# VH-VL binders against o74797: the designs that were tried, part 3

Target 1, 157 residues: o74797
Amino acid sequence: MGKFALNLNAELTGVKNLAPKDEESFYYAFKVQCSGCREIHDNAIEISRSETHSIPGSKGEANLIWTCKNCRKTCSFVIEGPFSPYNDSQETKKVLVLECRGCELVEFIPQGEWIANGAESNTLFDEIVLEDDWYDYDENASSEVSITNLEWSISKA
Short names: E, the ipSAE of ESMFold2; O, the ipSAE of OpenDDE; V2, 0.75 times the mean of E and O plus 0.25 times the DockQ between their complexes.

## First folded at step 2 (VH-VL)

Design r02 (framework fv_ramucirumab)
Fold by ESMFold2-Fast, scan of step 2:
Structure r02 (fold): chain C 157 residues (1-157), chain A 123 residues (1-123), chain B 107 residues (1-107)
Amino acid sequence: as target 1 above (157 residues)
Amino acid sequence: EVQLVQSGGGLVKPGGSLRLSCAASGFTFSSYSMNWVRQAPGKGLEWVSSISSSSSYIYYADSVKGRFTISRDNAKNSLYLQMNSLRAEDTAVYYCARGYRYTVSGYDAFDIWGQGTMVTVSS
Amino acid sequence: DIQMTQSPSSVSASIGDRVTITCRASQGISSWLGWYQQKPGKAPKLLIYAASSLQSGVPSRFSGSGSGTYFTLTISSLQAEDFAVYFCQQANSFPLTFGGGTKVDIK
């Protein structure tokens, strides 16, 4: 079992509190490498804090039980706490921690809807998509807003 | 109102060039992948090209590779298709369409479409 | 390339009828399939995404089902405004590909 941290470094212009929309039910997508066969799988796995599954041979639970498509090794993933809202423009911060058994996280794939607030206005932006850079306008602050230069990384926690 | 408004079509001779434009409004253009889909008169739909929100990933149908170039200008909320070395079989209505990737395991569905631009390639 | 085969190519039905259109992929595409409606002279409209998810604003008489290689679009009670051509589209891999279309005519 190892702990992995998802880290974010992004340039925030005019926004704060970047986080997944409806975080508890949000699906986090990762490319994974099986510890048994070392294959990095072509399709991502998706993990949500709202889902729980029994760990085979244990009384414990995980947010995802996943089977390697190549060697059939069973892996488990547990999300440790909620996503930490990102406010640290141009600084690398740990935003999510996962405990993984049997597999390693190799790449985060941003998907789904994200939310943020106008930095001074508190205007809610709830249609944010982060596959690439994001731009919008804050009517209450009369200013352009953006989330750019997104760098996601995975490290040992 | 969420909309895509197209321009730039017309009649051109074989070997000629055209540039199609697609102007977006009512949504955060720079947050979505964009696509071109065409339809020859009386025929079905053919996907032509896609571009990710930051232009990092670009794909083309084999029929247009090396001749067509997709591009976008996020500051202007605009999508473009530069079409070179046009052939009679490129004659079609060209649609720009917004891509939304609902999952990382799949690719775009097209939820918002432009009105279409007719491109006619004939002598 | 993944080939998408639709059947039937055309169907004529009465208002109130149940209409079913099928789409077969030449290889597995999981659930990554959309259904579109196109009326004469208009751009296509997304009805269903991810095989079974109804797009907002689309009437509930439309439904989708299937996974892998076999998919269906069902119109539970055909209305006059449903005269159109329907297309499936796979979103599993590039190039993205569409089915040949099914024309639905009201008798």
Scores: ipSAE 0.000, ipTM 0.496, lowest interface PAE 15.3, mean pLDDT 87

Design r03 (framework fv_ramucirumab)
Fold by ESMFold2-Fast, scan of step 2:
Structure r03 (fold): chain C 157 residues (1-157), chain A 121 residues (1-121), chain B 107 residues (1-107)
Amino acid sequence: as target 1 above (157 residues)
Amino acid sequence: EVQLVQSGGGLVKPGGSLRLSCAASGFTFSRYSMNWVRQAPGKGLEWVSSISSSSSYIYYADSVKGRFTISRDNAKNSLYLQMNSLRAEDTAVYYCARDLYWGSTYAFDIWGQGTMVTVSS
Amino acid sequence: DIQMTQSPSSVSASIGDRVTITCRASQGISSWLGWYQQKPGKAPKLLIYAASSLQSGVPSRFSGSGSGTYFTLTISSLQAEDFAVYFCQQANSYPLTFGGGTKVDIK
């Protein structure tokens, strides 16, 4: 059982408040390693704060219950609070914390749509994808905006 | 609405082949492990095969190993069962079924309507 | 393989009766047991998972209990729509296995 932090370091140009779109229902994708058999699984797991499942044989709840397909050990994942909006350009920041039992987080896969505001204009950018560097233009500020050099890491919380 | 719609059943002679299809709608098919379960006329349920969300883990009942192949196409939201070297004892209604939770097997919460496979000379 | 034995194979009951169905596993399966209801010509319907958790939309008159090798499904007050065949299923290990079924008939 342990807590894991998802960390982000990215270069923000002309934007602030980087966060998942519709964060409450956003699905965070991770590669995981089973604590029982030590296998890193081919399939990413996807976890959302809006999903709640009862832990079999217990009164506890988790955002995802996952069974290792290799050794059949049961794992559970709980997201602690919402994603913390990223505003610390070129600094590593803890953006999400998960409690994991039976498994460890290995790698974050940035999927889905993200949002950010123009740094001075507050213009909403609501269709950001982070699989590659992102570029757009802020009409209200008359300037190019970007999110580049994204580095995701996982540490023990 | 969440549903599984099956097709591909029929009558086949012993030694023949048949392919069953199961089309998913109303949920993110690519996140769920899928199963085939069969039921011979007037008999109980028998689990046949399971496939994980990305096809990395596949399991078969001993009675069908080497003859049946489970597969899926996540882009088409479809599950398949290729049945080769069919025997009279394979005669059954075949159901596709979804695991209750993502990435885990606890129970099957959504089932297809079933398709009849009859193996007779 | 884990063998699942259900008892009784059939029971005749009246509306309002308490009906109990038993399922025994040939080895320990913890709480990894589900219960299904099947009506003639229809696919099975999940009632209970993890031995005692009621599936959403299933009436509260259905309850499950047990752990390890001995499990029960109870219908506290039988209704007309409850006449069906019931199956238990273990999810502890592959191959997944079902009990032989219990038919609940009108008395």
Scores: ipSAE 0.000, ipTM 0.522, lowest interface PAE 14.7, mean pLDDT 87

Design r04 (framework fv_ramucirumab)
Fold by ESMFold2-Fast, scan of step 2:
Structure r04 (fold): chain C 157 residues (1-157), chain A 122 residues (1-122), chain B 107 residues (1-107)
Amino acid sequence: as target 1 above (157 residues)
Amino acid sequence: EVQLVQSGGGLVKPGGSLRLSCAASGFTFSSYSMNWVRQAPGKGLEWVSSISSSSSYIYYADSVKGRFTISRDNAKNSLYLQMNSLRAEDTAVYYCARVPYSSGRYHAFDIWGQGTMVTVSS
Amino acid sequence: DIQMTQSPSSVSASIGDRVTITCRASQDISSWLGWYQQKPGKAPKLLIYAASSLQSGVPSRFSGSGSGTYFTLTISSLQAEDFAVYFCQQAYSFPLTFGGGTKVDIK
């Protein structure tokens, strides 16, 4: 099979549509494990939907082609579609699906800038950082907003 | 005029440290991946390290991993290579180089610095 | 690591000659190959990227061809300024690797 889902569970207060900023060019960072030698690579890989490369010996294409430094096995990663905006406060939802050949996803590293809208105001928050809990104020709704208790997980899709 | 101007080379004893600098001008530095490539006297080219436009994606040659650190300051249009625990085998002209694509994965070097000599000798 | 084997290591040629340099990759690198020219005391200069695309400002007498594991750089009519060392480079995967170089020299 080789398909993996990135799942998110987070508490949303006063916001909706949580997604990466400029999603098409956003770099998703993962720690990976080689399927051949079982080595977990010490450096994260970064994958973007905007990048496409030809798979060696194949007519297919991938968003990232990577070679395991330990066993020299070639791995490929394909993002199956855009990030699904997260609206399901306190529920675990599948937000991204990747097809991985030769490697497995181990851990997601939430980096970069994210965006969300005020739940009732539609106010754009476009500099959200998710390495920790996020708090701000919605001036149009006259209320505090937050994204807290973030839990990322990887499952087989 | 697109250019990369290098500094920071010199003579150092084995076990010593040096920091190389590469100053960019004439282009939007923050949009390009940058690399260090070296060449020992009379020898061929050896890729040393790469850093993506955002610094999120960094690679090293096995020969320098754990000893060298690549970094960049996009506000200052500058690229750096911190070289620690230098060995005689690190003696080379070091070049900084730009890739024509902003991707950190596939590299062809379209603009090069003038090079700076690093000599590791007693 | 992808090994890049370059041949010949040196060639003696006259002005007006056709010069062909070959590069072989130890595995399929598609078209992710560049060619560089280096003159004594100078930084390398990009000639060809993506195996066959001529870099802006490079004379049309330079051309690249090939895909997969076998690539060639051709100089159709050698000029005085073309006496230099030429390197191929795979841009397919890390670590990035260069061929050993071909010195194009005057007799």
Scores: ipSAE 0.000, ipTM 0.481, lowest interface PAE 17.0, mean pLDDT 86

Design r05 (framework fv_ramucirumab)
Fold by ESMFold2-Fast, scan of step 2:
Structure r05 (fold): chain C 157 residues (1-157), chain A 121 residues (1-121), chain B 107 residues (1-107)
Amino acid sequence: as target 1 above (157 residues)
Amino acid sequence: EVQLVQSGGGLVKPGGSLRLSCAASGFTFSSYTMNWVRQAPGKGLEWVSSISSSGSYIYYADSVKGRFTISRDNAKNSLYLQMNSLRAEDTAVYYCARGKYFTGSDAFDIWGQGTMVTVSS
Amino acid sequence: DIQMTQSPSSVSASIGDRVTITCRASQGISRWLGWYQQKPGKAPKLLIYDASSLQSGVPSRFSGSGSGTYFTLTISSLQAEDFAVYFCQQANSFPYTFGGGTKVDIK
């Protein structure tokens, strides 16, 4: 059992509180490496806080139970609470923590829709996509807004 | 159970200082915007200050700007309000409140029990 | 600052009555409005968020509607525990502002 942190470093212009849209049901996509055979799986796994599965041979539950396709080792993933909204422009911050058994997180794949608020206006931007840099305009603040230079990393927590 | 438990407050003379504390339990404190809201005796609600989940974004009502400082300690699950240069018009019950960010607004879904601050000679 | 104007300031009502409280914003606030209930000596309680979403645990007799500058809170059949003061609050922009409150008293 090991704890992994998802970290974000991004340049925020005119926005704050960057987080997944509908966070409780949001699917976090990760590349994983099996601890048994050490291969990195070709397909990403997707994990949501809204889903729970029974751990085989245990009364415990996890958000995802996954089986390595090569060595058949069973892995479990538990998300430790909600995503922590990102506010630290150009600073690295732990935004999500997962407990992993049998596998390690290798790479985060930003997908889905994200939300943020205008920094001064509190205007809600609720259709942000982070596969590339994001740009928009805040009518209430009469200013351009952006989220750029996104760097995701995974560390042991 | 999700709750906020407040402490501090009391009677101070004009020009004095007080520090209010708000201890969070039952939720991931570091994931939520936190707020202070006050209510003068027999009056309505007045928003005082907001602090983002990381502490990076802080806002104040004009009536307290330069005198009050909001802060948080995510490792201790605690929110603070340092109040300096207190005036008679700061007399109020002070509430800490959690912002329900993920609903599209900072609706305040969990409130502390309130702490009375009286500024009087 | 965005000014929130509530009406009426007070209303006398009987159990079973339909009560409607209105809130008007001085400028557009989209859906970003909450409604709160406050009883004497207690902290406010969130009833409605995002103008029309019912907070978990709040009875279905409470409903909210509106967008932009005009909002309403309706209590479809007033109960004994509903005698309280009600406040609207905009969360569109800083500073956050509350309405002046509506006191719902026993007739």
Scores: ipSAE 0.000, ipTM 0.480, lowest interface PAE 20.8, mean pLDDT 87

Design r06 (framework fv_ramucirumab)
Fold by ESMFold2-Fast, scan of step 2:
Structure r06 (fold): chain C 157 residues (1-157), chain A 120 residues (1-120), chain B 107 residues (1-107)
Amino acid sequence: as target 1 above (157 residues)
Amino acid sequence: EVQLVQSGGGLVKPGGSLRLSCAASGFTFSSYSMNWVRQAPGKGLEWVSSISSSSRYIYYADSVKGRFTISRDNAKNSLYLQMNSLRAEDTAVYYCARETYYGLGAFDIWGQGTMVTVSS
Amino acid sequence: DIQMTQSPSSVSASIGDRVTITCRASQGISSWLGWYQQKPGKAPKLLIYAASSLQSGVPSRFSGSGSGTYFTLTISSLQAEDFAVYFCQQAYSFPLTFGGGTKVDIK
């Protein structure tokens, strides 16, 4: 069904360059809806740029090929390049683009570990979890850091 | 524990009917496409029929089309195969099988099989 | 119908040997191929799905490769429990079809 953008709006305090840890192998989790039967799948799909599969009946490749359990329609997902590091505190930015065929992205489920740098110190924070607000301390800057008020949305790209 | 338990096999004369049952447990039955696969004595595997999670999409092998009916009852976690107008060449062990969610049509869980013998 | 042709029909091998089984589809099936192991008197067991993905719980000595019309299943170091018949299966289009099987006899 075309291209979808994952958007992020978050309040960054004392950090910059928010992105998935080991981005190339990171698994992005989404709830999806089949375009054919409109069924929303109960379990999230997980997709990584490091995985590539041949699309049935095509010379093309996708990062994930999924079959709708209701109508048996084949769906494919292609990630268009790496995640764009988020630096714009309290502004909505497009951070990832996916091309989806046979299906639509409904909801992003943040999971796994994320990475960010101290805004002026460049201190590496590499164990960030974004299921809730995140707080830590930057020893090099002698200041508290945080990532709060995370709002994820999906739009047509 | 994910499992499929089968029942309903037996000996029947040509032209007779038989109904096979497959009871699912340990997973959300209503989320999976289900299949019947058979194997004649000493022979290979032959796909018989498929039914989608909603029963909206049903497929049959040409050898059984018009004689066999696949159905499911999601409230009872059960899959069925109604076999009519049975022929000697339908003699086989019949397996029910669950189709993998992300596996491009592969069957990850199988029933124990039930023998159907069609003989005069 | 898509015809699946397996070779060899049988192979005799010793424990520790590398065994390779080939499957050819009569038309392109992309990666819509699974590999199964069947022991005498038992239901088949899924080993590989999507041509190359190892099913959970299956030993890493099993691997699958290929796409389109040519596929292989490899057992890198044959063990006693690997005595079985192996089948490939396409799920690209209905009717779903299986290969004729390859019997692996352990010496």
Scores: ipSAE 0.000, ipTM 0.515, lowest interface PAE 16.1, mean pLDDT 87

Design r07 (framework fv_ramucirumab; at its last look DockQ between E and O 0.03; V2 from the best seeds 0.00; counts 0 for: pae E 15.8 > 2, placed apart)
Fold by ESMFold2, look of step 3:
Structure r07 (fold): chain C 157 residues (1-157), chain A 127 residues (1-127), chain B 107 residues (1-107)
Amino acid sequence: as target 1 above (157 residues)
Amino acid sequence: EVQLVQSGGGLVKPGGSLRLSCAASGFTFSSYSMNWVRQAPGKGLEWVSSISSSSSYIYYADSVKGRFTISRDNAKNSLYLQMNSLRAEDTAVYYCARDSRYIYTSGSTYYDAFDIWGQGTMVTVSS
Amino acid sequence: DIQMTQSPSSVSASIGDRVTITCRASQGISNWLGWYQQKPGKAPKLLIYAASSLQSGVPSRFSGSGSGTYFTLTISSLQAEDFAVYFCQQANSFPLTFGGGTKVDIK
């Protein structure tokens, strides 16, 4: 139906509430496949909930309007609802839902800065980078913390 | 009233030229891709050319490539087809058509389809 | 190029009949298919987009189905104003291509 879920499975050690640092300004990066010509585009597109674009001659709005360079079809992307903070270590959970028309989401790229709290201490970690495994130290809990074995997947919602 | 009003056309000898015009009203012309489609007498429909809203992407059928030039003037809400080196097989009614290039978001759905057509302009190529 | 093959090329029918027209694509086109009606001396009129979605203002007796390479247009109860030529058209990739048309005549 054009709705896609972004799913995460990660091993959380000593942290909770993994989410984008500033969701209103965060850019979600995806590789996409045009539904019109089936081209998979090498460069990711970036979608922010803070952007709103009107479709001329329509009451519809989207967070991104993107035109396929191969076939000239226009695609639209809408982020539905907030990012759901990830807590369930080693379980696959839906964290974001998008409505996509004209294109399909095929891969998520976890760029940008992420935020989490110490599981028992609520120590703030606000400079998390998830392009690979992340390790740090929770000074208030006197323990090592990590986010490892990240697996992102996309499914139809 | 959303409409496309065509002008131009007529009789021309092989090797000659014509310029077809299509004037848009009742919608934001600059936000839509536009097309030319032709129909030879007694025959089916043949896509001729497409132009994106900003003119950044232009496509032609192989049968007209190198001879026809599609263009648009968004300030004048007008679409054009310059037809050079005309051949007898170019004889047809030519239609301009708007496509719904934009994909819907929540609330409204539009697919790429030719939803508004001009009235057609006859081009006859004969000696 | 994606060839669109329509069948039948013509059909004779009476008012009230159910008419089915088929369209086959030489390659998969997902649901990027439109159906158009054309009456003599007039421009084509869009009936169905995205294979099965009814264009605004088109009577509900028209319906479309299919995906991939095989598509149908159905007129559930033919009316006097439905005698026309019908075309399918793929919007999947350039060059955009139409089927050869199906003429629906009064018997």
Scores: ipSAE 0.000, ipTM 0.502, lowest interface PAE 15.8, mean pLDDT 86
Fold by OpenDDE, look of step 3:
Structure r07 (fold): chain C 157 residues (1-157), chain A 127 residues (1-127), chain B 107 residues (1-107)
Amino acid sequence: as target 1 above (157 residues)
Amino acid sequence: EVQLVQSGGGLVKPGGSLRLSCAASGFTFSSYSMNWVRQAPGKGLEWVSSISSSSSYIYYADSVKGRFTISRDNAKNSLYLQMNSLRAEDTAVYYCARDSRYIYTSGSTYYDAFDIWGQGTMVTVSS
Amino acid sequence: DIQMTQSPSSVSASIGDRVTITCRASQGISNWLGWYQQKPGKAPKLLIYAASSLQSGVPSRFSGSGSGTYFTLTISSLQAEDFAVYFCQQANSFPLTFGGGTKVDIK
């Protein structure tokens, strides 16, 4: 239990401001480990700012309430703070913080569409898929752009 | 045009109450977290309170906790700050501000600062 | 609470000058830092978010850098309209906190 940070290290070429597309409705996918039985579940959970659920036995709310299928422990997940656009190429940066109760985040699963701007042209790239290396061309800057060597990690916040 | 227009405020005696309003237009108000920030005369900026889009998460500065209440009416595109038990040190220009949902042409957004501000409302607490 | 310390508190500069303002956080805030410009009688204006991302509509002469506890705002070539007070703000955790401000005035 506690706060977890999602960290990103990637090589940015010709782009900046890497962030989820429509972050408010974006679903962050994580593999989780139950703090009760310590099972790591194969299926990733999805957490979005657009979701709000009442925490059982509490006045609090969470973006996701999840129950471990093994031991029936209830976990709550809250996205705390905004996503921080990634701009520091080849540097590991904290991009998101979540409060997790009952479970731990163990792996981030990149999914959905992401956005970025041309580093110099500010051209909007709004269909970036980060499941693998991404390559494109900035017509305004007359240069190739890419996001490569993506390394996602989770640490205690 | 995206804008926040504030109203309320004025002169009040210590221990009195005021209610500030902030009317949003030009954007989907219900999709944004909102904030109040104040600035005493000749001083810096001080965060006062924040409220999430659905009002599920509310935060206050310790200096106003228990005295101020932030609220919103998404149907009216309005943000409010109820200020009770006002003190001299609460004298300031109060700003409403939208969380920086950076909006691209495609509609893509992210958050990390205050990108839209109201014009400010002066609150003076004096005997 | 996270304290944000700006330096200098004031700086006198001429048009065309390179101006650098620093902001130091009392603890690590990653890149969750914004920079604002404020002119007399006006609301603050967002310049930089996420420590180094330029807000839309802001001139490219403004740039931000840094992470962790040390951050800088740079105006590469100061223009007449840039004389103002600048504030940093951390968005890492509540309570949200601002720096004390830096006044950039004409030499």
Scores: ipSAE 0.000, ipTM 0.564, lowest interface PAE 13.1, mean pLDDT 90
Fold by ESMFold2-Fast, scan of step 2:
Structure r07 (fold): chain C 157 residues (1-157), chain A 127 residues (1-127), chain B 107 residues (1-107)
Amino acid sequence: as target 1 above (157 residues)
Amino acid sequence: EVQLVQSGGGLVKPGGSLRLSCAASGFTFSSYSMNWVRQAPGKGLEWVSSISSSSSYIYYADSVKGRFTISRDNAKNSLYLQMNSLRAEDTAVYYCARDSRYIYTSGSTYYDAFDIWGQGTMVTVSS
Amino acid sequence: DIQMTQSPSSVSASIGDRVTITCRASQGISNWLGWYQQKPGKAPKLLIYAASSLQSGVPSRFSGSGSGTYFTLTISSLQAEDFAVYFCQQANSFPLTFGGGTKVDIK
């Protein structure tokens, strides 16, 4: 039914280019609300750009076809392009756009492994987890690095 | 107490028709999505069709679409599968099955996991 | 359609053994997966729903795990009544699809 943007605001210290690891195959987890019955589902759906399926009743394709677990209505989700690497410390930026039919995105659930580069060193940090604040040390820059105060939000795109 | 009892199977020639029935008892039938699942002799399970509690949403496997019709009569606590243009490949035991459901204060969730099954009815399509 | 690939197709085991069966989905299905047991001449019986939730009345030796595309059913200490065929089933979207089944036979 519409486009939704995933937004991120985070404090980056000594790192840049925050993005999902292996972005093309990365699974984005969202809580969703069915447009038909208005049920907000407790279990997240998981969507990856690497998956495509024909949309019932449409000539288009989607990354996930999902059936509402209350009213049985078919929903579809399309990820528009890759995640946009986050570089804008302490600013809210749109990092991902999804087109949703039959459902609305309610909440993003950060999961999986993320990557970032040392801001000056380009040192690769490839095992970042964002459930809590992340801290590490950049040996090439001889400085502590961190990603803190993560705020995810969903808006209409 | 919760039970699904099936009837209506049999032997039919290719191109023929059969109607399967599934009678529910021991639960509020009108509150559940219902399914048909089949199993060819010696083979695995194949989902055939689903109908929502109010018949608003109906789904079919591609193999039966246009030939089979699922329906329900909530006043009679009964589920039906009308099978037309039957083929040898439709030979199977057919089960009716209830979607499991978690009911909570603000709503409910179906698991699309089948917690109650009918005993099965054999449909044989041969010359 | 979501394809469910189940392995192994058969396993030989003894009473008291730990048996594990795996199921892979061709796309992410979150935790929308059920496991069934079927004995000869009988309808399937639901063991596990939502990938890891034990159905009422099912013995605690059965457990399920996994999320996304990879799932496992474990029988921690095989009993005589557990020799059967086991099926996984994705519950994410229609058409619903089952794995090919795993036959658990006595050694």
Scores: ipSAE 0.207, ipTM 0.751, lowest interface PAE 4.6, mean pLDDT 91
ESMFold2 (binder alone), look of step 3: mean pLDDT 91; pTM 0.941

Design r08 (framework fv_ramucirumab)
Fold by ESMFold2-Fast, scan of step 2:
Structure r08 (fold): chain C 157 residues (1-157), chain A 119 residues (1-119), chain B 107 residues (1-107)
Amino acid sequence: as target 1 above (157 residues)
Amino acid sequence: EVQLVQSGGGLVKPGGSLRLSCAASGFTFSTYSMNWVRQAPGKGLEWVSSISSSSTYIYYADSVKGRFTISRDNAKNSLYLQMNSLRAEDTAVYYCARSYGPWSYFDIWGQGTMVTVSS
Amino acid sequence: DIQMTQSPSSVSASIGDRVTITCRASQGISSWLGWYQQKPGKAPKLLIYAASSLQSGVPSRFSGSGSGTYFTLTISSLQAEDFAVYFCQQANSFPYTFGGGTKVDIK
């Protein structure tokens, strides 16, 4: 049993409030390591706050119940609250916290669509993809915008 | 690894046309704004045109508006410059260049291609 | 258009010298200024962006300063590989414009 933090460090130019699009239903993808057999699984797991399942043998709930295919250990993942919008350009910030039982998070895979607002204009950018650097123009602020040098890391919370 | 390789260029008479190509590799081309910058022999740098990652925003220097067209094919990782109604003053080495945050700086450049416009 | 005036147009220097190049914008550009190095027959190389941010892989002897309309590029201890032409570029608004260049030549 442990808590893990997903951390982001990115260079923001002209944008603020970087977050997943439709955050409540967003699927966060992670590679995981089973605590029992120490195997790092080839396929990523996907976890969403919109899904809840009863934890076997308890009154608690989890967003994902997963069984290790090698050792058959039952693992559970709980997302503790929504993603915290990233506004701290070039600073490492804890953006998401997960409680994991029976498993550890080893790598985040930034998939899906993201959103941000123009820093001065509040212009909505709603088709941001973070697998590489992102660039665009804010017509309302007459300025270039970008999200670059993205570094994701996982630490114990 | 990360590179831009240019082709096209050559000698053309005033009023003629040329198309320049720039092939990208080693990075996700579709997420970057791209640019053309030129340099006349022995002179300084002149920004020519910019195109956003989705082709939604396109800008041109006043000297080339109406004559040059920038375009891109994200499926082919390629950038193009169609040059029409060429003038002697367009004689220059043309560079393709990748935008660096914001999309107004140029961090990766092609090797350049010479365009000579003379009678 | 924003005009970029660069000075000096050329400077003769020796290895180990401190070299300072200045760039002046005809209107305020905040910190939206980059510096480039170009060697004969080669494409330009980005050295500094956002007036003072050193590009990855660029030696720490290069530094930039300034904001608004007045900017400087400094090479603290000139090396043999630094003999080149340097250009400033405003990134504030279209059309993007470059300074006229400063040739740093060997004495």
Scores: ipSAE 0.000, ipTM 0.475, lowest interface PAE 18.8, mean pLDDT 86

